# Ledger of designs, part 159: VH-VL binders against q9vpl3

Target 1, 224 residues: q9vpl3
Amino acid sequence: RGKINIQRPKAPHYERARVVAVTQPKYPELPKAKSCFKTRAERTQQQQENPYNEIIAREVRNWLDHSRLVAFFHLSSITADDIFRVRVQLHKQNLHLKSYGSKIIEQAVKNTRYEAIVPLFHSNHCIVFSPDPEKTAALLRIVRRVPQMVLLGGIVEETMLSRNQLVAYAQMPGLHAVQAQLVQTLSQAPGHLIQQLQAHQNSFVQVLDVHAKNQMNEETPKST

## First folded at step 6 (VH-VL)

Design u3 (framework fv_anetumab)
Fold by ESMFold2-Fast, scan of step 6:
Structure u3 (fold): chain C 224 residues (1-224), chain A 120 residues (1-120), chain B 111 residues (1-111)
Amino acid sequence: as target 1 above (224 residues)
Amino acid sequence: QVELVQSGAEVKKPGESLKISCKGSGYSFTDYWIGWVRQAPGKGLEWMGIIDPSDFYTRYSPSFQGQVTISADKSISTAYLQWSSLKASDTAMYYCARQYSSGWLDFDYWGQGTLVTVSS
Amino acid sequence: DIALTQPASVSGSPGQSITISCTGTSSDVGDYNYVSWYQQHPGKAPKLMIYEVSNRPSGVSNRFSGSKSGNTASLTISGLQAEDEADYYCSSYDSSRTPYVFGGGTKLTVL
């Protein structure tokens, strides 16, 4: 295996290559972003491994800094196969699904303009990153068929948007000037918007839990 | 020109460790997933697993979970398939292949294959 | 490993058409449009011929076409040529066993 060339790779590639080199030991392999769904036990283990948390936190900061589109989702119970399928569909559109523990997110965004997103990750969550904000419409088309993923909000061109604002952004033509103007118009009150995103997340979790339980308790006809 | 070049043939004894490689060139290595496919002598194809080199996310076939490790080094555009302890049943041709961006996990470019022979 | 069902062998004469079937269940072939076909010549790596049931990659002859009906996908090769003699494998997404499965393979002989 060759030594990592730190002088050549860009920040995201450098940090990720470094994480691979560090986390490639046979046992343990923690922490790493394995899937969108993370257990509470897995998050707790990551918190106890502070040096690894710093490495992953830097990776998250690099994703935030180099992504022009970031979308936040609440994630209900989903199988490993289903989330893998969603991840493949997203990857085809240059959309990158990641899952990180709340403490890692807090460490990553501490003392940055994005610190306000921490409360969105109180429960099960995942984040989708992309360098291409024009892919917002493609993202929403894909996740509409995944009821376990509920859009909470996002960041477009470094501007924090609510769910409704992000949906509105997706409806706009693919003209950069028009999209930039819309983002500015929609994001006029960042403080108030952040509070709305936090309240919205908790309401959605409760509604989804009730709905999911009702769906699971009903039997559907086996054929068609 | 897109190309995947795999490491040379290996002859090993049961219980030995092994790491084989797959080097991509002619494209942005981190923009595509790399999968591994096994073909035992005279048998068909078996999907083993896949890695996203951009974040090292891996997914394995249940048959190969815990039997092999898939990894990558993006600084040299290389993916790896590794065994901690080989068995005679691991004797096979191993292919790496790049995910086809317009298809569902379909592989558009394949390495030439690495023959692994495990015998005492 | 649980594989998709293909005939072990099929044969045809130059200029004829041949069809290779690939039968699964609703959890792999039936409920999804994620069926691919690969061609493998002896001693060589597989080559993608069809993806997502009926789409051809650039550079693949239009003599190759794919279709699906219920739980069975089919690869049809028209105007058979000697170079088409190879092993053909279908593959599909699988929601129940493993995310990606292959068929057992079909040996095509051009008589």
Scores: ipSAE 0.368, ipTM 0.635, lowest interface PAE 2.8, mean pLDDT 78

Design u30 (framework fv_anetumab)
Fold by ESMFold2-Fast, scan of step 6:
Structure u30 (fold): chain C 224 residues (1-224), chain A 120 residues (1-120), chain B 111 residues (1-111)
Amino acid sequence: as target 1 above (224 residues)
Amino acid sequence: QVELVQSGAEVKKPGESLKISCKGSGYSFTDYWIGWVRQAPGKGLEWMGIIDPSDSYTRYSPSFQGQVTISADKSISTAYLQWSSLKASDTAMYYCARQYSSGWLDFDYWGQGTLVTVSS
Amino acid sequence: DIALTQPASVSGSPGQSITISCTGTSSDVGDYNYVSWYQQHPGKAPKLMIYEVSNRPSGVSNRFSGSKSGNTASLTISGLQAEDEADYYCSSYDSSRTLYVFGGGTKLTVL
């Protein structure tokens, strides 16, 4: 099997746009809905909301409702070819990589138990969904080779887990370990858990600076 | 049992539009990618493109980018291949195939094929 | 688009072993295990025979085996039978062009 070669993509803005285009749903994009072509577009019925966002938001809610595993990632610049390879590897494991705009995610989770995750999506992000929580180990194995994707946390069986808790869950064997993890997580204060997830996002920015300097000095890229 | 059933043969004139279908059954449609493969009369197989039915993400062969549109409707477990304006050179057998879950872009189940004839 | 080179035809007798080659580049054959093989009988859809160079799907006879050396992958059919007469296509994923590619196909005749 080919290894996905992930060197830090110091990509121009236009390469970034290509990655977004590759990972976006095939419904009208948020940029199209906010197009400056007012003469070709009808006026939205509500100033703050548009029909395209609601259609995609319903899709996000459907993914959340039907997925027993949801993982949240910070996404750095990545090439269209590299993200395609990641999508293929994840799809083989029944893991579905999706990218949605922050406003759409906010609209999707508003007035739901998941509303607390909105702050995680302030910067570039992606989400991986699966109906099978046993695939958490496979997910982490695949993304370990994708340094542009940094795990922030997730939801397993409707229970919110921090990065460390999700990593620990992935290493547990069998059904009894799942029960133990759920009991431990349920006893944790929701506010503290959200703070931990946000702290990981902030810490990652600092780690990226250190990694960038090390990569600049050693510059050892590999091609697949 | 898993099967892919394609729409029937089509006879069209150059410039006409066409949309052919591939219906999956016996499995969870959104868990597998669907590829489209072309075979011109007496010629070999050519990859056209692939779609993830769960979000309609598509990837095309460069030879077919902009020439055809691949889409899917997960509510009826059906994938589509569409031309806005057919050419005589589009005359071929068209196959849909399901991505093998344990392989690398390999296709384990194939439709029976749809013969498209474009002539004036 | 044809990117992989196969011989146009190959022939053998019942009980014999034959080998079909598939030659590409480092980006589609040499550096990765992406090669698959398909069998197509006249008027029928292709059938997956080998995936990831050497793996066999459930239900495929163990008379079919795959291998790779450098930039050339090979399909070997042992104990050749009349029903093996078909066209055989190799396929791979080209990492440099990020696309799925097929070979030109090989017609196997059982004499």
Scores: ipSAE 0.008, ipTM 0.490, lowest interface PAE 8.9, mean pLDDT 76

Design u31 (framework fv_anetumab)
Fold by ESMFold2-Fast, scan of step 6:
Structure u31 (fold): chain C 224 residues (1-224), chain A 120 residues (1-120), chain B 111 residues (1-111)
Amino acid sequence: as target 1 above (224 residues)
Amino acid sequence: QVELVQSGAEVKKPGESLKISCKGSGYSFTDYWIGWVRQAPGKGLEWMGIIDPSDSYTRYSPSFQGQVTISADKSISTAYLQWSSLKASDTAMYYCARQYSSGWLDFDYWGQGTLVTVSS
Amino acid sequence: DIALTQPASVSGSPGQSITISCTGTSSDVGDYNYVSWYQQHPGKAPKLMIYEVSNRPSGVSNRFSGSKSGNTASLTISGLQAEDEADYYCSSYDSSRTWYVFGGGTKLTVL
């Protein structure tokens, strides 16, 4: 092919193209996600064996292996149009917004240094990838305009960081040495950080459950 | 030391134009958004709008869209709130306040306020 | 036009604890953790007391705490002091109508 997007992490495109060409007649094409939200039907469908899961898992591994910045988000209700606008804005900064099923993420990170992140993706989520950690400030600026996306934490230079640590990293001068030292200084043990990120996600799920239960309560006073 | 300094009190007649200012110092001006908040005499706080000084992106409250213009000059670290034609109902205290541009929605530092009085 | 609902007034005696509520909808308070609380003394600019539901800025007394349950956020002031007498405003992101909204305000009287 004459044109290639050199801003994307290097993928084994030839092997992938061969697998897609050979397997397409056996399995229907997977629908593209309209937003970072996964419907109940989409989650149920992920439980079935599907050769596309391995192809997509390989893509996730390539994103993780070739991205020096990975940011994790919890996602509240957002329209397809709004998420598309965010994707376009992020792409201009070489930031790539992706959403994957928890089963696909599990397959992608199994037996890798990233295996500990699997529990973070049990709820509604999306991930932003970039090969350039200097783009952390640009990422946070763009997400500032999208309150539906809640930053949970991320990985910078293969080091797990909390939300506050990512904000601190973004505020650092553009000197790479200073930023690298900050990452090492602020890094937490992966287990501890994962526990904090899971607790944050569980808190949001609990808020949504309470909201749903309150709406169902027939004794709720008349609001006027 | 972070400081937001607003312009002095104004007394105007209906139909006159007005531009008030908010100067930031002690921090990187383009790393923070400047919001404008109105408080009518004896009333509560009303969010009017906000500006990103780095690219002049603005958001307005529906109640103030088309009634005021928010602008900023990053070369002198100053944000502005402007009326083309004042009304008596514009009589209020006007505050500017900053928000961190990359993920915060709180106003951590506030200006001292500019009292605008519009009367015949 | 959408307002976060606060009680108009609340009162307490020195040393007591009081709570101020801030009730919105899922589109502002319920689905987001962006609730802030501001203290305003007469003739003064507002001061940030709580951000992101429960966090305190440096310099704010630990007597002030914030929480949220469903569509209602709460500011609690323990060990009430005369200097706490002020107007208190909640604020949040609003995804349905505007970027940002304030509550109607609550006058705290210490007596």
Scores: ipSAE 0.008, ipTM 0.448, lowest interface PAE 12.9, mean pLDDT 76

Design u32 (framework fv_anetumab)
Fold by ESMFold2-Fast, scan of step 6:
Structure u32 (fold): chain C 224 residues (1-224), chain A 120 residues (1-120), chain B 111 residues (1-111)
Amino acid sequence: as target 1 above (224 residues)
Amino acid sequence: QVELVQSGAEVKKPGESLKISCKGSGYSFTDYWIGWVRQAPGKGLEWMGIIDPSDSYTRYSPSFQGQVTISADKSISTAYLQWSSLKASDTAMYYCARQYSSGWLDFDYWGQGTLVTVSS
Amino acid sequence: DIALTQPASVSGSPGQSITISCTGTSSDVGDYNYVSWYQQHPGKAPKLMIYEVSNRPSGVSNRFSGSKSGNTASLTISGLQAEDEADYYCSSYTKSRTPYVFGGGTKLTVL
């Protein structure tokens, strides 16, 4: 609360302006660099540094280093029981569902060949890891029954694949050499893959917006 | 080869804290989930919860949510079950067990059990 | 609806076959094939005998078999032996906000 007599202070007349100018200090700042105290900005920046994020980012890098299959999903609202069942089904197939914050993923992939995936994680997401790329078919079979999980793309044998390329890979015969050749044939530069994944994500958002608008318009009473 | 070794029996008073352990050996610890099962004296088995040691993801039975904490330290291949404040009703045998990789939330290898007695 | 019901006790003679029932609801036993059976001897940890209704882990005698009809799962022990005397527990996935539940247990006595 302010004082009742001060609502909109007028610009000071000559005498008050003169007094303010005369009383300004000649040396307003102290050498803070030698202080034991941190500035408010420095304290805020240090408080934003989280060693927990560094530990978890190393965990993500470990998953990437030891996984020959990585699949990226958009995750819509899902119950704790439903996601638990999905995790159990995936684990039985040596598929590991993980959820990490976007900042942790950014820190994990920064200065790596996978840095381009960061834009995929601006919305709700999850990732499935596996050391066995032959499990791609099992992965797609399981998530087909989970409408809350939308496949965005993935990485197979260190090669980035779009959703359609990953689906094609899953349909390949069980001969590992044939699958490796397909991955090389279907592979795209990271920039092109990210463009495709961003287009898919944007198209999905657009489809949801159109659907929501259509349902809203159809539910409101309208006559011919 | 595969073995789960639990900590020794505990005798505690109500209100005391307790942390019991379950050490896995002979397998890749982070590849299997670890569950905890309670058995009160002369009673049946009660599923308490489960942990994925690779990311510490946990899921609890509603009866035990908020009453206990399940954790794991993958660097030493050990899972833990912890109480902040014990009650006399916590007197029971506590088993840890490894999830059977070919089953659904089934347990193929079990620890020997830790008897926890809480009395005043 | 969320509890699995087993008979408190069952008995048989050596060489006979006995069956232990485990009755739930459609939300656990009926709609899912995730029923397991455990054997527990006095003072020992449980041992997995059957998983996913009828599958047997390596090392478990073929005298033990599992089945399911509607909301009731059954464990059958053929050629009953003295060492089969133990407590038997069924377990199942449940949809009712408790992802896993055990039955009350059945004491098998070999007379």
Scores: ipSAE 0.637, ipTM 0.827, lowest interface PAE 1.5, mean pLDDT 80

Design u33 (framework fv_anetumab)
Fold by ESMFold2-Fast, scan of step 6:
Structure u33 (fold): chain C 224 residues (1-224), chain A 120 residues (1-120), chain B 111 residues (1-111)
Amino acid sequence: as target 1 above (224 residues)
Amino acid sequence: QVELVQSGAEVKKPGESLKISCKGSGYSFTDYWIGWVRQAPGKGLEWMGIIDPSDSYTRYSPSFQGQVTISADKSISTAYLQWSSLKASDTAMYYCARQYSSGWLDFDYWGQGTLVTVSS
Amino acid sequence: DIALTQPASVSGSPGQSITISCTGTSSDVGDWNYVSWYQQHPGKAPKLMIYEVSNRPSGVSNRFSGSKSGNTASLTISGLQAEDEADYYCSSYDSSRTPYVFGGGTKLTVL
């Protein structure tokens, strides 16, 4: 140091510190053992994330508006290799598997006719889109081999269907008119769509538990 | 006519960043996945990875995971392959190719290739 | 290290038939029907010739055929022509390491 040698510093602002302490407001949401405040970088990141989420939400709305088939799935723990394999298999059938965060889904469907699907996305999920509703049977055949994906329900020709209704639709002949008529008939049936979707979610929890235990025992669900 | 046009040859020094491009035309860009394949001088083909331009979902070969970034801009029908820091071992011909929808990760249309030379 | 094994070279005369082998393991060739074959002329990009073991894309001559037995896939070119002289690469799904793997390549010489 080329300057003056310093001795132990003193705090001259004793009275000012006392005045500030007694006038400082109480923070009911920030008690004495509160968490640290965000840094400038963290605030900047949070602001950047908001615009990005709105862009993706618009993409989700475009998928919903332009797809005649939309299927909702609960997605348990699955390897990157396994989900990639499923995506390739679905793509060959003009079925497009997409994964979006729950907040993005909520933002995309809020104040739309699809708002009722939001509760389905409280846990891990994915959605399959297609412009071709006749591919419902192909979708179910592919997903039957993927225990980590459990069908919760879907939308066909802008009509929300439960899992059982979507399975019934898949079993119909490939004539578009017949299938469209079936959708109208199924959608007019008095039923509890949300209850049916929740029931399928509960059965999926059982499958997920078994799969998770198998994964822990075998370390990885896929090894070669 | 379906066509994939890649950016021109690059000559770089180790440690430099690089981003090469692959522009699709004559088809609906978001309906097909785009893959990247590497071919070192006098060597065979190596699959690097693939991207779905509709949602930017990517899948990499383990050998290239963390070594390169694959991205796409669907507004201009262009896919990208990027390095943050090039190595001499990155010297190769890089091809982009469009996924053949009737096959399994196979490619029906290929770009002309971008030669990347990393030396000095 | 787990590249699909192809012979380095194969040769034939015009009009003959030749076969190029592609040997892997159960995790790639054996357990799956996702073997493809690409043709690459010097200085050019590859061209898809066969997909899913034996299927031909539109525009590919019926002289090209594919088959598989156990862990070995084969590309057969009948009625060999001068234009067939090229490098040939097999490819397959690989459940153990990478979702798509290429063979080392075979140089076909037409005498």
Scores: ipSAE 0.610, ipTM 0.821, lowest interface PAE 1.7, mean pLDDT 80

Design u34 (framework fv_anetumab)
Fold by ESMFold2-Fast, scan of step 6:
Structure u34 (fold): chain C 224 residues (1-224), chain A 120 residues (1-120), chain B 111 residues (1-111)
Amino acid sequence: as target 1 above (224 residues)
Amino acid sequence: QVELVQSGAEVKKPGESLKISCKGSGYSFTDYWIGWVRQAPGKGLEWMGIIDPSDSYTRYSPSFQGQVTISADKSISTAYLQWSSLKASDTAMYYCARQYSSGWLDFDYWGQGTLVTVSS
Amino acid sequence: DIALTQPASVSGSPGQSITISCTGTSSDVGDYNWVSWYQQHPGKAPKLMIYEVSNRPSGVSNRFSGSKSGNTASLTISGLQAEDEADYYCSSYDSSRTPYVFGGGTKLTVL
């Protein structure tokens, strides 16, 4: 972050090392001090990791806030070459495959409307982001050839969609047509629209829950 | 205008570390991947690897896996190629290049190159 | 070392057409439409001329065209001009080893 050595070099660790070298070898506490220093270093590394995790969590929130399309996938064992090929094909379509640790995802979505997605990320997972929801068809076309990626659901225009709803959305003529249909539906009856949105949210949560349970059952070896 | 500007030529001894840079300007840095290509004196092009600056995802050619580290700092729109211990065989011109958005790993804009000479 | 085979050199006269071949295997050129061509003048960085077998980037002359048949891709340059004199490299996806490979390069001389 800082240009410490360029702007004003700190007193070199050499002087401290010199003091330790002169005094420490005389004491039977050297092994104990060494062990203590190692433990302190480990605690310091854990504390330093907390700020980094917060930065990455903010990055995830930024992706969620600026993406009009978010798709959630279970990711089975896949080679580095295969996932790289998928990432390249997706990137060409302005689709951004991201993989973040479960703890980071939980931290990012905690206290947000997306908190319900947390159970998806207890096993191997990935997320695809895009500012362009019209790319949903391209996304599904690409991932249908990747059996290791299983679509769980997504968020389109801030609306949670189940797998089947996202597939249906991909088959629509385009965003303008979808917008027109939504406006027409809104014009019918406010209560009916609310029920539809609640059903979408409930279906999405159910898909997430069912998939999470299926992943856990699949990955748990049975004892004989 | 889109431009990739690389750091200046380097003359190093075997065993020394080195980090060269590639600064992108005139475009959204995190929207494009950055690759590194090596060209030994009088030889052809060798793809070394690529990085997605938005999450630092990297892929290396098997020939360069473990020999170099590719990194990026998106806050200053700069990608890096680093060696922990240089060898005489690392003497080459090193290019950074931006992934072409409409192609497959194809590079539409290239840096001017950084000449690295490793000799005792 | 190289994965894609190109002729070391090719020559032509101003106004004529020449073709440079790039031969691989099914794991790179044959099964995929991800062949690119780069032009490199002495002392300069490469320039992308063709991507995905036959597509031209904006600003590249329509005198440059690409094609593919089986495991061989071809770059054709029509109406040769002196400034076309350069080294030409093909590149491709490689499913078996390296995700991106270059050919050995072809020196084009315009006589």
Scores: ipSAE 0.618, ipTM 0.813, lowest interface PAE 1.6, mean pLDDT 79

Design u35 (framework fv_anetumab)
Fold by ESMFold2-Fast, scan of step 6:
Structure u35 (fold): chain C 224 residues (1-224), chain A 120 residues (1-120), chain B 111 residues (1-111)
Amino acid sequence: as target 1 above (224 residues)
Amino acid sequence: QVELVQSGAEVKKPGESLKISCKGSGYSFTDYWIGWVRQAPGKGLEWMGIIDPSDYYTRYSPSFQGQVTISADKSISTAYLQWSSLKASDTAMYYCARQYSSGWLDFDYWGQGTLVTVSS
Amino acid sequence: DIALTQPASVSGSPGQSITISCTGTSSDVGGYDYVSWYQQHPGKAPKLMIYEVSNRPSGVSNRFSGSKSGNTASLTISGLQAEDEADYYCSSYDSSRTPYVFGGGTKLTVL
C-alpha cells in the first residue's frame, strides 16, 4: 500500500472540517399545512409498526414485572461461542440472558418506575432475568468469568440497586427473610448499611461453617 | 403431558426449498430451548443447532451454519427447520427435542421425527 | 463434527451387567460433568437415560447408572433385559469447536 498510511493524520482533519460545515445550524423547514395531516399510508405503516414493537415491549415489561432479579450489563465484543456458553450456564441456574434493542427497552419502561434505566442501554447491552433473587450469587460467579460482561446495576424485589449494592446483596444468598430486609436497607444511609452487612456476613459465615462440618461428617467412602 | 409433534414425511428433488415444523404442547413453550438433531439412514445422531423461543436466539453446529435456518413462532408454540436449496446429502431423519433444564442442553422430550428424502 | 468414541457394539445375556464407554478429550468429557446418555430403539426417537454423568430422569430404571473417570464416561446397565436391546449414544458439552457432540453410538445386543 505504499505511503497510504502517511495520509491517516490528515484524513481526520479533513473530515472534521466537513462535519463542521454540514452540521452548521439550520432551521428545519416547516411542514406544509397539508403535511400536518398523516396520510392513510402513514397511518397504516404506523399501525403495522406499532403492533410488533408493542408486542415485544409488552414481553419486556412482563419479564421486568415477573422477575424478582433483573441485572443490567454492558456487553463488549464477544464471540458466538462465548456468549452461547454463558447463556447455557445461566439458563441452568434459571437465569435468562436477553438482548433487546434500546428503542424496545425505552418503549417498555416508558411511564414506569424503571424509566431511569434507559441511559444504560444506549450502546451494546444485555439483561439477565430470574424469578429467584437467591440466584444473584450464582449470576455474579458466572459473569466474573466473562470480562466482556460489565455489571451496571439491577433490580431486586422491585428495588433499584447499584452495582455495589447488588454485589453486597449476593453475599447473603441463603437467608430469604434477611435478604428482603437487607434489600430495603440498601436504600438507606451508607454508614448504617456497612454495620448491617457486617452482622449478616458473620451469620452467613456461621451457616456455611455448620454446613461444611455436616457435609464432612455425612460423607463416607462407599464400601463394597 | 409434554409433547412435541413434528410435520409429516417429505419427498423432494435437489434444489427445492423445504420447511419442517415441530409443535410443542403441555408446557410453557418459551421456557425451554428447542434443538434439532439429524440422523442419516443407518448412521448416528448429529446435533444441528438450538433456538431459544423467548428471544429467537439461535446457535448452530459449524457443520450446519449457513446450510439450514432454525426459527420459531412462539404465538403457536412451533419451531421450524428450513432449507433454501436441498441436496441429496440432506436425506435423513430430523428430530426436534426440548432442552432439559437440569442438564447441559440435554434433551428430555423428543418429537417423533420427520423423514426427508431428497432424490433426483 | 468430531464424535466421541464408543465401541460399535456390545453384547450381554439377560440378568448380566454390561458397560458402554464414551471417550473424549479434556475439552469435552474430561473437562466438564455434562455427559448424557440416550437410548434409541429401532424406528423410534432417542430417550434421555442419564444426564450430568450420573443423574437419572424420572421414570428411568435404577438399573441404569453412569460414571466418569478422566476422559472416559461409562454407562452401566445391570440386570440386563430384552427391552434394553437398542442403540446407545453418549453426548457432551464441547468447548473446542461445537457446543454439543454425540458419540458414534453403540449397538447393544441381548443374546
Scores: ipSAE 0.492, ipTM 0.752, lowest interface PAE 2.2, mean pLDDT 79

